# Designs tried in a protein design chat: VH-VL binders against UPF0179 protein Maeo_1037. Part 23

Target 1, 145 residues: UPF0179 protein Maeo_1037, of Methanococcus aeolicus (a6uvu3)
Amino acid sequence: MDKRITLIGSKIAKTGNEFIYCGVLEECSECRFKKICHDGLIVGKRYRIVSVRSAKHPCIAYGDGVKVIEVEPSNNFTILIESKKALEGLTLSHSDIQCNNILCKYYNLCHSEGMPEKYKIMELHEKIKCPKGNSLIKATVSTIN
Below, E stands for the ipSAE of ESMFold2; O stands for the ipSAE of OpenDDE; V2 stands for 0.75 times the mean of E and O plus 0.25 times the DockQ between their complexes.

## First folded at step 10 (VH-VL; framework fv_retifanlimab)

Design k6 (from j5 with light chain D30K Y100W; at its last look DockQ between E and O 0.67; V2 from the best seeds 0.00; counts 0 for: pae E 7.1 > 2)
Fold by OpenDDE, look of step 10:
Structure k6 (fold): chain C 145 residues (1-145), chain A 119 residues (1-119), chain B 111 residues (1-111)
Amino acid sequence: as target 1 above (145 residues)
Amino acid sequence: QVQLVQSGAEVKKPGASVKVSCKASGYTFTSYWMNWVRQAPGQGLEWIGIIDPSGGYTWLDQKFKDRVTITVDKSTSTAYMELSSLRSEDTAVYYCARTRDWGEYFDYWGQGTLVTVSS
Amino acid sequence: EIVLTQSPATLSLSPGERATLSCRASQSVKYLGSSYMNWFQQKPGQPPKLLIHDASNRATGVPSRFSGSGSGTDFTLTISSLEPEDFAVYFCQQSYETPWTFGGGTKVEIK
């Protein structure tokens, strides 16, 4: 199985939520949960929570404590792609939309973190009116293994 | 009351596999973790692994990763431990033990299952 | 893995005497003020029975004559006055990190 276990802040520990694993923090070095938190996860990868345990544990990084969760790598992503590349069923190598406007409401869709190297366009959604004039379209994409 | 009832004693030959069961009752099966611990005759206790019955995730001691499979049947509130490629050194009493969560203490134990491996 | 060393291996005492059992961990099992050491009693033909959890918390139904103390690496189980039913093997166990490990046990036998 590709299922992993880890811990996450109690407030965001909900089935269906996703997060990007960012790696071990300095304050985790002496933590009794270090192994279970970090050994099974890959830095930069996005995971979906599939199960949440009820018990809360203390954590230096999360003031409200953490819960044990089971996770799987995310396989579906919603992103913006160039309209010229937008074709359902097409396999693409991921590349961020070139834009430096971090204040744009679409920035995260243009620069989605934790993306696989390659994905398949599963569904096309609406075209986006890019403030910079880029021809973009919202798409659901899936990981290709 | 909480009860963990294990399957009966097993006698196996080297190279064979054994599957021990642990039926839980008296509590919500999926709300607690289940552990497996063994004890060779006259020896100490050795933790084998743990499973989350709700999601099925297992964590095994590195020593057993290639030979042990822990599973659950939620419909019957039963945990299983299968040990393959049995060796004489695997002769032991095998216990299931409940923990409230990860890293919690073993509060309830099964009665144990003797597995004897001999040629 | 964390190695737990119990001493003595055997403790011969009479009923009414005080028993002091030691468990030393190869590394600290303390985190954020709590020490994750547990104590079990085991009698022949029976599974271990939880006595103390998290260093000093007596499990439900455990007589007050049993107490746990210690922090970090050094832990002690004390039986203030031995009863006939207390003669058994006692194990310490750390729940700090995987793999969970047990001590080798101390046999408390009647003198």
Scores: ipSAE 0.717, ipTM 0.886, lowest interface PAE 0.8, mean pLDDT 95
Fold by ESMFold2, look of step 10:
Structure k6 (fold): chain C 145 residues (1-145), chain A 119 residues (1-119), chain B 111 residues (1-111)
Amino acid sequence: as target 1 above (145 residues)
Amino acid sequence: QVQLVQSGAEVKKPGASVKVSCKASGYTFTSYWMNWVRQAPGQGLEWIGIIDPSGGYTWLDQKFKDRVTITVDKSTSTAYMELSSLRSEDTAVYYCARTRDWGEYFDYWGQGTLVTVSS
Amino acid sequence: EIVLTQSPATLSLSPGERATLSCRASQSVKYLGSSYMNWFQQKPGQPPKLLIHDASNRATGVPSRFSGSGSGTDFTLTISSLEPEDFAVYFCQQSYETPWTFGGGTKVEIK
């Protein structure tokens, strides 16, 4: 059981949502929830919200308040990888896809935040039509360690 | 008709363990958090820790972290607190107490369980 | 850890008199305009009973003769006119930061 309790902005406190923990903000030094907000969370690690408590609490870091949430680590990502490297079960070192088109509908799949240095391919999905002609396939990958 | 009914008094020797139960009724057990608080004879109150019954999340005061285990059994709506490596200074009344959420006030208390540690 | 200091340790009064109990926190328990200090009553052989939450809010069923005031570090519980059932020990408790802590108590006894 690898579940943790924290607080997050009320607008994004929904079951199934994911976030990357970015650390303690300087203005949180006086927050009454500082210890529970940040205890046991790893900077840069992705978490998935598994439950949300209904009460809304004031917080200097979130203007619309925060809610208590239960989270678990999210080790699975959906990303795009080169089709010729894509075999289920392989462990690969992460390499950047050379594309700076921030308006591309696939941008977040090519530039997934929190991507580990190494990952294992769990499942391959459809190939996509890259506007720049790159041969890319959508994959579910899992972090290693 | 919220009720928290605790197990009976116990007498233990130093070095033993004790497990106190707290059976909840009159509300949805997993919708509230359960706390444990103790009170040595003639003294003030000391918070031990808390559990969220729905997910099993616990937080313990550092003073107790290596000796206390807090658990729940959802099927019987019962919370448990186990204190190991008992010392004479652990002699106290142990209470369960309910809070609606993390950092909220204690609205209902069990009747208390006297634990006496003596040779 | 936030230490709560209550004074006086004992308050000897007669029924009908006003009781004023003090609680001082070692650091502020105020956050965004709210002060996270609670008050409990305890009689011998009984668990604590919540009287006041968040400095000044009476719990359900608590008589209006009980009131709480204060902010930040200094808090007061006032019993406007003591009834026979009010002779007990009173604790303050902070819910600002873990570990949640209690004051040492003020015993209100019959003179």
Scores: ipSAE 0.058, ipTM 0.662, lowest interface PAE 7.1, mean pLDDT 84
ESMFold2 (binder alone), look of step 10: mean pLDDT 94; pTM 0.949

## First folded at step 11 (VH-VL; framework fv_retifanlimab)

Design m1 (from g1 with light chain D30K Y100W; at its last look DockQ between E and O 0.66; V2 from the best seeds 0.00; counts 0 for: pae E 6.3 > 2)
Fold by OpenDDE, look of step 11:
Structure m1 (fold): chain C 145 residues (1-145), chain A 119 residues (1-119), chain B 111 residues (1-111)
Amino acid sequence: as target 1 above (145 residues)
Amino acid sequence: QVQLVQSGAEVKKPGASVKVSCKASGYTFTSYWMNWVRQAPGQGLEWIGIIDPSGGYTWLDQKFKDRVTITVDKSTSTAYMELSSLRSEDTAVYYCARTLDWGEYFDYWGQGTLVTVSS
Amino acid sequence: EIVLTQSPATLSLSPGERATLSCRASQSVKYEGSSYMNWFQQKPGQPPKLLIHDASNRATGVPSRFSGSGSGTDFTLTISSLEPEDFAVYFCQQSYETPWTFGGGTKVEIK
């Protein structure tokens, strides 16, 4: 089965949201939800939330609790790319933006973990004002490998 | 009012299969989980498995993983439990029971379906 | 799996008397302050009926004479004053982790 069920923080439990599964946390070792949270997911994979259940459950990792969600592996990614590379339909080899400011709010978009080796630019979004002056644009990309 | 109405009693031979149905009404079928529980004559209750009707995702007790299939038909708000390779020890009343979500309590039950397995 | 042991197996009492039923879990069913133990009543030819959920919460429509207590591994169902309709079998059930499991039951019978 391609789709899976898991739990995620209630504040980010929204249809359309994506996340990268990072594996079992130490805090989860004794959690009664451990199986439903972790058994169906693969570390390093990106998932998109397809649906959200209404009930909330307590979670040590998420202070506001978690909700049951249905997810599917995501082949689309939202990332920041250099403006000079921003062309819809273009296939690129992935490379992180040259920046080491881990405190930047865009850091994860500039350094996307689990990103495929190659991707195709599907849609261009707004330009991003990089604090370091990089010319960046938000893009939806799809994995091709 | 919430109602879970199950199919009628079954008599089967060893090795056969049985499929029990549970029709839900009085609530949004896909908003709750459905469980199957059985009870041998004069014995306690044994949980078989659970399904999320919204996506059809199931979790089964290891004891039943090779013989039980739980499914739903959203269009008719009906849950099904199929048990194959029947044996005499499978003789029991089988119940469907609703839970709000994973790890919640069984608030409503079907009336039960007697499955008798005998040579 | 979590094993639930109920005691006594049979409890013979008269109407008006207090009934105390015990359920012990092989491991804690407590998580984040809540204990995931439920109690059911079952009469012959009927499905179980929910009485108490999450250790101490009375289900809708359940008379006040029924109460649940306990935490962690030890739980108690109390019937303050038995009514004739209360003579039945009572089961505890844990919803802490799969597989969900039930106790062996306590039969409350009329003396």
Scores: ipSAE 0.146, ipTM 0.726, lowest interface PAE 2.4, mean pLDDT 91
Fold by ESMFold2, look of step 11:
Structure m1 (fold): chain C 145 residues (1-145), chain A 119 residues (1-119), chain B 111 residues (1-111)
Amino acid sequence: as target 1 above (145 residues)
Amino acid sequence: QVQLVQSGAEVKKPGASVKVSCKASGYTFTSYWMNWVRQAPGQGLEWIGIIDPSGGYTWLDQKFKDRVTITVDKSTSTAYMELSSLRSEDTAVYYCARTLDWGEYFDYWGQGTLVTVSS
Amino acid sequence: EIVLTQSPATLSLSPGERATLSCRASQSVKYEGSSYMNWFQQKPGQPPKLLIHDASNRATGVPSRFSGSGSGTDFTLTISSLEPEDFAVYFCQQSYETPWTFGGGTKVEIK
């Protein structure tokens, strides 16, 4: 039952934003929105917000309330991978890039949250000049289910 | 100015299907959600389901899940409810009713459509 | 599902009298300071008409003689002085959790 409607905190309820559905929070056990908020979403799956309704509803989990949103699965996303492993169509096992430079503008692409165990390389883009000299390439990848 | 105008009364045989329409005017159709509620003669009101017209997403009372389909036609600002496998106990007045979105109150109602299922 | 029990089933009164209608929910319909109970009026051959939303908020165009009160599980609709047009059936309805449900109604009839 593919769910395309849910609620999310009003602060992040903007078209184009993405989130990972992490399941029902402890605070949501008595929430009047529990069914619409969580029904049909898959734990661990990434979603993209495609529209936002303007009404704000109270929610114990979000201090500024929640808004009704339409979402779609977000199967493709951009990461950095080691150039030696990068071939279009190849399926790789996920491994975090070992780097502690939090000031790097590419940090989030090296440490992408919510990666599955395996992914497929859909498209290769430009090589990136890693400040630490790692040989990295930007890639669009797709989750493998 | 908001109006919900429903299709006319219908008489059906057991086992048939019925499709009731609800044409909205006086507001932006996709800005509000549409509900269906029924009332058997001399009885109380029973919520059937709700649709978000923008994306066509529906939520139904589980007792109707296998027999009801709720749809919209955005080009005509019209919502539809189809009930299949009709029985005599489905004889009722069927109403469309508008809400802002999930869990809001029913602010405007259609005039009702009597569906009679003759044995 | 949440069951709404209305009492009395019938209230026989004269014009000018005060009507007090009760609605009890089988579980609380209160969340974050709001109670999601609504009240409707219905006359024969007509659709329901919204009177009160969210326990105590009068809908647009509803006369001030109608008021709603209560919280959690116990709710009251009060008509301070009955007018001839107020003799009808009144329903409570919860919008807290699906399926959204209605009470069985209270018929306010002329004595």
Scores: ipSAE 0.107, ipTM 0.679, lowest interface PAE 6.3, mean pLDDT 85
ESMFold2 (binder alone), look of step 11: mean pLDDT 94; pTM 0.949

Design m2 (from m1 with heavy chain D101Y; at its last look DockQ between E and O 0.49; V2 from the best seeds 0.00; counts 0 for: pae E 7.3 > 2)
Fold by OpenDDE, look of step 11:
Structure m2 (fold): chain C 145 residues (1-145), chain A 119 residues (1-119), chain B 111 residues (1-111)
Amino acid sequence: as target 1 above (145 residues)
Amino acid sequence: QVQLVQSGAEVKKPGASVKVSCKASGYTFTSYWMNWVRQAPGQGLEWIGIIDPSGGYTWLDQKFKDRVTITVDKSTSTAYMELSSLRSEDTAVYYCARTLYWGEYFDYWGQGTLVTVSS
Amino acid sequence: EIVLTQSPATLSLSPGERATLSCRASQSVKYEGSSYMNWFQQKPGQPPKLLIHDASNRATGVPSRFSGSGSGTDFTLTISSLEPEDFAVYFCQQSYETPWTFGGGTKVEIK
């Protein structure tokens, strides 16, 4: 796939991690790393970290600095879906899990930002024990359109 | 002692390719980035590109993106620069130079490799 | 790209004299208090040798007669008292953003 280089907070710079690129921050406007951080990414797109470089650089947006990472566009997403909708090969319209507990460790999987309107379930994983009792299952989904 | 030892001089025809090597010793090869810089006779210095030996990722000047390939062999601590579709204006001394981090200074250089392109 | 302009192109001086070399960048190379400008010395048939990094830091083994100053866009390399071995070409180089670029050089020659 088309790999790109960028920088990300050192604490989250791990192979396999994914993030949504949100664009240039105001504090980045005068940063000497602006070009390497931003030029290769598209706003609103999700990327997967495929490798992490050893070099660490200072960053005003990340207090612990940033590391150089290699990323690729992510067409597959890991999310939590209702168990009743969990069928491999099924195309679904995206809807967030009805939950407002932002402190839940699964919150981001239940409320996936940047998710396309529709996706196809590619693989089902383990069931998740939701603290609120929701019947959820972990799934790999592929974006459609 | 840090040493960068480059391959010998090359004479090539226009349209040919050349591959220059840079063998590193005296430090952890994968802990530093490796750069390539060239200098035409009597002219200034021109940065070509950089590679991270640990991951093999390269960043090239736009001018060279279509003709230059930078690689490394971690097992031999050697960096390579291959330039294809050679032109007379590619005649220059080519240097490898290490940097600790992105945007850091070139603290050690190879001795240079003269590449002559002539009909 | 950032263009570096060095002046003068040639500087003719005698041993013992003070040399002042200028490097001007087309845009600022300053970030968080540090200016990413480096100076190199090059003698015929040799690779460049690092003299100054980050505008004012003398590299290891570099004599104290060499000093760097400046910030933002204007930088200066000073040789307080020229030694015979100091007659060479000097290049500035910015490491602020890619592509890394070099100045055209100043040749310090014996008068």
Scores: ipSAE 0.076, ipTM 0.704, lowest interface PAE 3.3, mean pLDDT 90
Fold by ESMFold2, look of step 11:
Structure m2 (fold): chain C 145 residues (1-145), chain A 119 residues (1-119), chain B 111 residues (1-111)
Amino acid sequence: as target 1 above (145 residues)
Amino acid sequence: QVQLVQSGAEVKKPGASVKVSCKASGYTFTSYWMNWVRQAPGQGLEWIGIIDPSGGYTWLDQKFKDRVTITVDKSTSTAYMELSSLRSEDTAVYYCARTLYWGEYFDYWGQGTLVTVSS
Amino acid sequence: EIVLTQSPATLSLSPGERATLSCRASQSVKYEGSSYMNWFQQKPGQPPKLLIHDASNRATGVPSRFSGSGSGTDFTLTISSLEPEDFAVYFCQQSYETPWTFGGGTKVEIK
């Protein structure tokens, strides 16, 4: 895969950790590290940390500083699926969860832009209590060409 | 201790390519980043680009990004800079120079490689 | 692109005299309390040699007669008492943003 150098908060800079790149913060617009931190990353794309360098650097966004990391794209997504449909290995067609509560703490897991039309369930995690009564389970899924 | 030894002088015709080498010794090659800088005769210095040897990722000055390729060979601790479509204004001494990281200072320099482009 | 303007272009002095070299950046090179301006010495036929990094920090093995000062946009290299080996060209260089750029140089020559 295509690997990339970037920077992330020192406390979460661990090999194997994943994150979603959310773009350039307003505070970062004049940052000395802006180019290396952000060049080549795609907003909304998930990345996996494959190596961490020990040197810490100051950062306005991370009070305990940042570390240089090497990342690779991750094609796996975390979403919420109706528990009735959730079996590991099963291929499903994507359908939106019927919920319009934008203040819900799970909103982003139920309404993810760029979700593929079909996906394969790779791993099931904990069930969650939807405030509106939906029976949901957190799952790692992967795209199907 | 730390040494950066570059390949010898080259004479090229316009339109050709040149590949300059920089062999590092006296330190762990992948612990530092490598830069290329050039200096036309009697003129100031001009940064070309940088490479992280551990991942092979490069960043180039925009004026060079279509003509320059920077690479490394970790097994020989050697960095390379290739400049294509040479013009007479590319006549310069080309230096490799080490930095600890992105945006750090250049602490060690190679001896320079004179590239002369005549026509 | 950050332009570095050095002055004077030539400084003609005798051994034992004090040299003051100026470098002005077209924008601030200061980030979180540090200024990312470096100074190099270059003699004919040789690569540049680092003297000062990050405005005021003397590189290893550089004599104490060399000092750097300044912040933001205005920087100074001072040689308190010139020695015969100090007659050379001096460059400032910013490592704040790419492309990293160099000043045009100040030639310190013997009178």
Scores: ipSAE 0.014, ipTM 0.603, lowest interface PAE 7.3, mean pLDDT 83
ESMFold2 (binder alone), look of step 11: mean pLDDT 93; pTM 0.937

Design m3 (from m1 with heavy chain L100E D101L; at its last look DockQ between E and O 0.31; V2 from the best seeds 0.00; counts 0 for: pae E 8.6 > 2)
Fold by ESMFold2, look of step 11:
Structure m3 (fold): chain C 145 residues (1-145), chain A 119 residues (1-119), chain B 111 residues (1-111)
Amino acid sequence: as target 1 above (145 residues)
Amino acid sequence: QVQLVQSGAEVKKPGASVKVSCKASGYTFTSYWMNWVRQAPGQGLEWIGIIDPSGGYTWLDQKFKDRVTITVDKSTSTAYMELSSLRSEDTAVYYCARTELWGEYFDYWGQGTLVTVSS
Amino acid sequence: EIVLTQSPATLSLSPGERATLSCRASQSVKYEGSSYMNWFQQKPGQPPKLLIHDASNRATGVPSRFSGSGSGTDFTLTISSLEPEDFAVYFCQQSYETPWTFGGGTKVEIK
């Protein structure tokens, strides 16, 4: 899985961030960067940002411009899911955990960036004690189509 | 100090192929894009194509798409352009030139490689 | 593809004179407030050297006597006072859309 150059909004261009490529936006149909922004990316596939270049470039779709990033495919990532739903091999539809505590040490696992509509549970890890009392388990999941 | 050093002049017969090299130094090779541009004697410049060294993706001018192959060797920081089925009108100086991104300006150029196609 | 037309084909001038070189694009090269027109200098036996990028930005190490102006389709390179080393061929080049194209050049020669 080779690295690829593309562009993404400057506010979300951070090494380690992941996203699901959703296709060419209608706003991009006349953009001079359309080919480089979108060539080689597969609709529905999750990507991980592995490097970010500091220069900003104007883009119709992103008001604060875009940055050059290198990405690689990412099929597996770690999230928290409800323990009652958690069986290895099970395919689940994404359901948001009802919690708005952005300072929680588990926040990023409960509100993972780039969540697909469906995912497959690949491996279950330890249960965690949610401060709000939710029964959650850490899981490695894989995107599916 | 950024340098692009190209291979030496070539003399070829019609129908042959030529492969020109461009060795980069003084920067991170995979952080910039490499272009190939040619110039026939006494004439203007003509863009041939571009490669992203990180992924090996290329984009070519349509008139070259069936005759040109652009490649890189990341381990030696070297870009290559191979032009096949040579014709007399392919006689030109071939340059490699660097850009930071797609559609940016050419900030550094190689010294040029003269390719002469004659019988 | 975008055709760039440079004029004049040849400027015959003396050192100390002002040179004005024109480049016209067959369509606008302006996007989001920036014009993607670059200028290069080329001397015999040498590769092109970047002078101006994005219409008006002087490249690193280029003397202040070189300036670029224009927007959209009409662009100008000005050399305010010619030095002996400035007698060369000058090319405009658009980086707006592929294939990236060059003008035919303006030769600035000693009168």
Scores: ipSAE 0.012, ipTM 0.565, lowest interface PAE 8.6, mean pLDDT 83
Fold by OpenDDE, look of step 11:
Structure m3 (fold): chain C 145 residues (1-145), chain A 119 residues (1-119), chain B 111 residues (1-111)
Amino acid sequence: as target 1 above (145 residues)
Amino acid sequence: QVQLVQSGAEVKKPGASVKVSCKASGYTFTSYWMNWVRQAPGQGLEWIGIIDPSGGYTWLDQKFKDRVTITVDKSTSTAYMELSSLRSEDTAVYYCARTELWGEYFDYWGQGTLVTVSS
Amino acid sequence: EIVLTQSPATLSLSPGERATLSCRASQSVKYEGSSYMNWFQQKPGQPPKLLIHDASNRATGVPSRFSGSGSGTDFTLTISSLEPEDFAVYFCQQSYETPWTFGGGTKVEIK
């Protein structure tokens, strides 16, 4: 079964959200949830939240606590790409958008950490208004390798 | 009021399989996790595994990973435990028990199902 | 797995007396200030009944004569004054880490 149970910060515990598992934190070493949080996930892999439980558990890493979630490995994820490269079915080599504004709400979509080297554009979505004037479009992409 | 009603007693031969049911009522079935616990005659309690009825995710004690299958039917609010390759030491009363979240504590129990394995 | 050791195995007392039951865990079951130890009462032919959860919280409907205490590895269930219906087997159970485990039980019997 591809689905697995884990825990994640309550504020980001939303169905449809994706995250990259980065491994065990030092503060997690003595946590009673360490097994459920970490044993089923692979470092560097991207996961999509498919369901969320309402109740919260305390967590030293997340000040607002954590929620139980179901996740599955994500082969398709949403990113921002340059409009000039936006063509459904096209395979691209990944490159981050040239921008250093870490406070931008689109920063993570422009700088998708853990992205594979190559991906295929599966679906194009709306153009986004980049504060710096970059011509960007939201796209669902699929991992090639 | 919360009720967990289990299926009746079973008598099986070694090597056979048994499937015990636990019908839940009086609460939202998918909002709680369901556990299976057994108790051999005159012995203590042994946790078998847990299932999240909402997604069907199961977690089993390593001892039972090869022989136990826990499932649910959301439409009937019923949990199931199937134990295969039965042996005499599997003779026990099997209980279903409800827990919150990741098995915080067993607040409600079924009445138990006696499974007797004898040649 | 976490092993829970209960003592004594049998406790013979009379109605009205105080009962003190011990449960020791092979490792700490404490997390974020809470100890995840639960206590159950079981009578013949019946499933266990939850008495105490999280070391010291009395479950709904449980008489005040039952109380739980302890932290980390050592826990105690106390029955301040035994009633006739209190003679049964009592189990501790940890909910800190899977697999969930139970103690061997303490039988409280009439002296």
Scores: ipSAE 0.065, ipTM 0.694, lowest interface PAE 3.9, mean pLDDT 90
ESMFold2 (binder alone), look of step 11: mean pLDDT 92; pTM 0.932

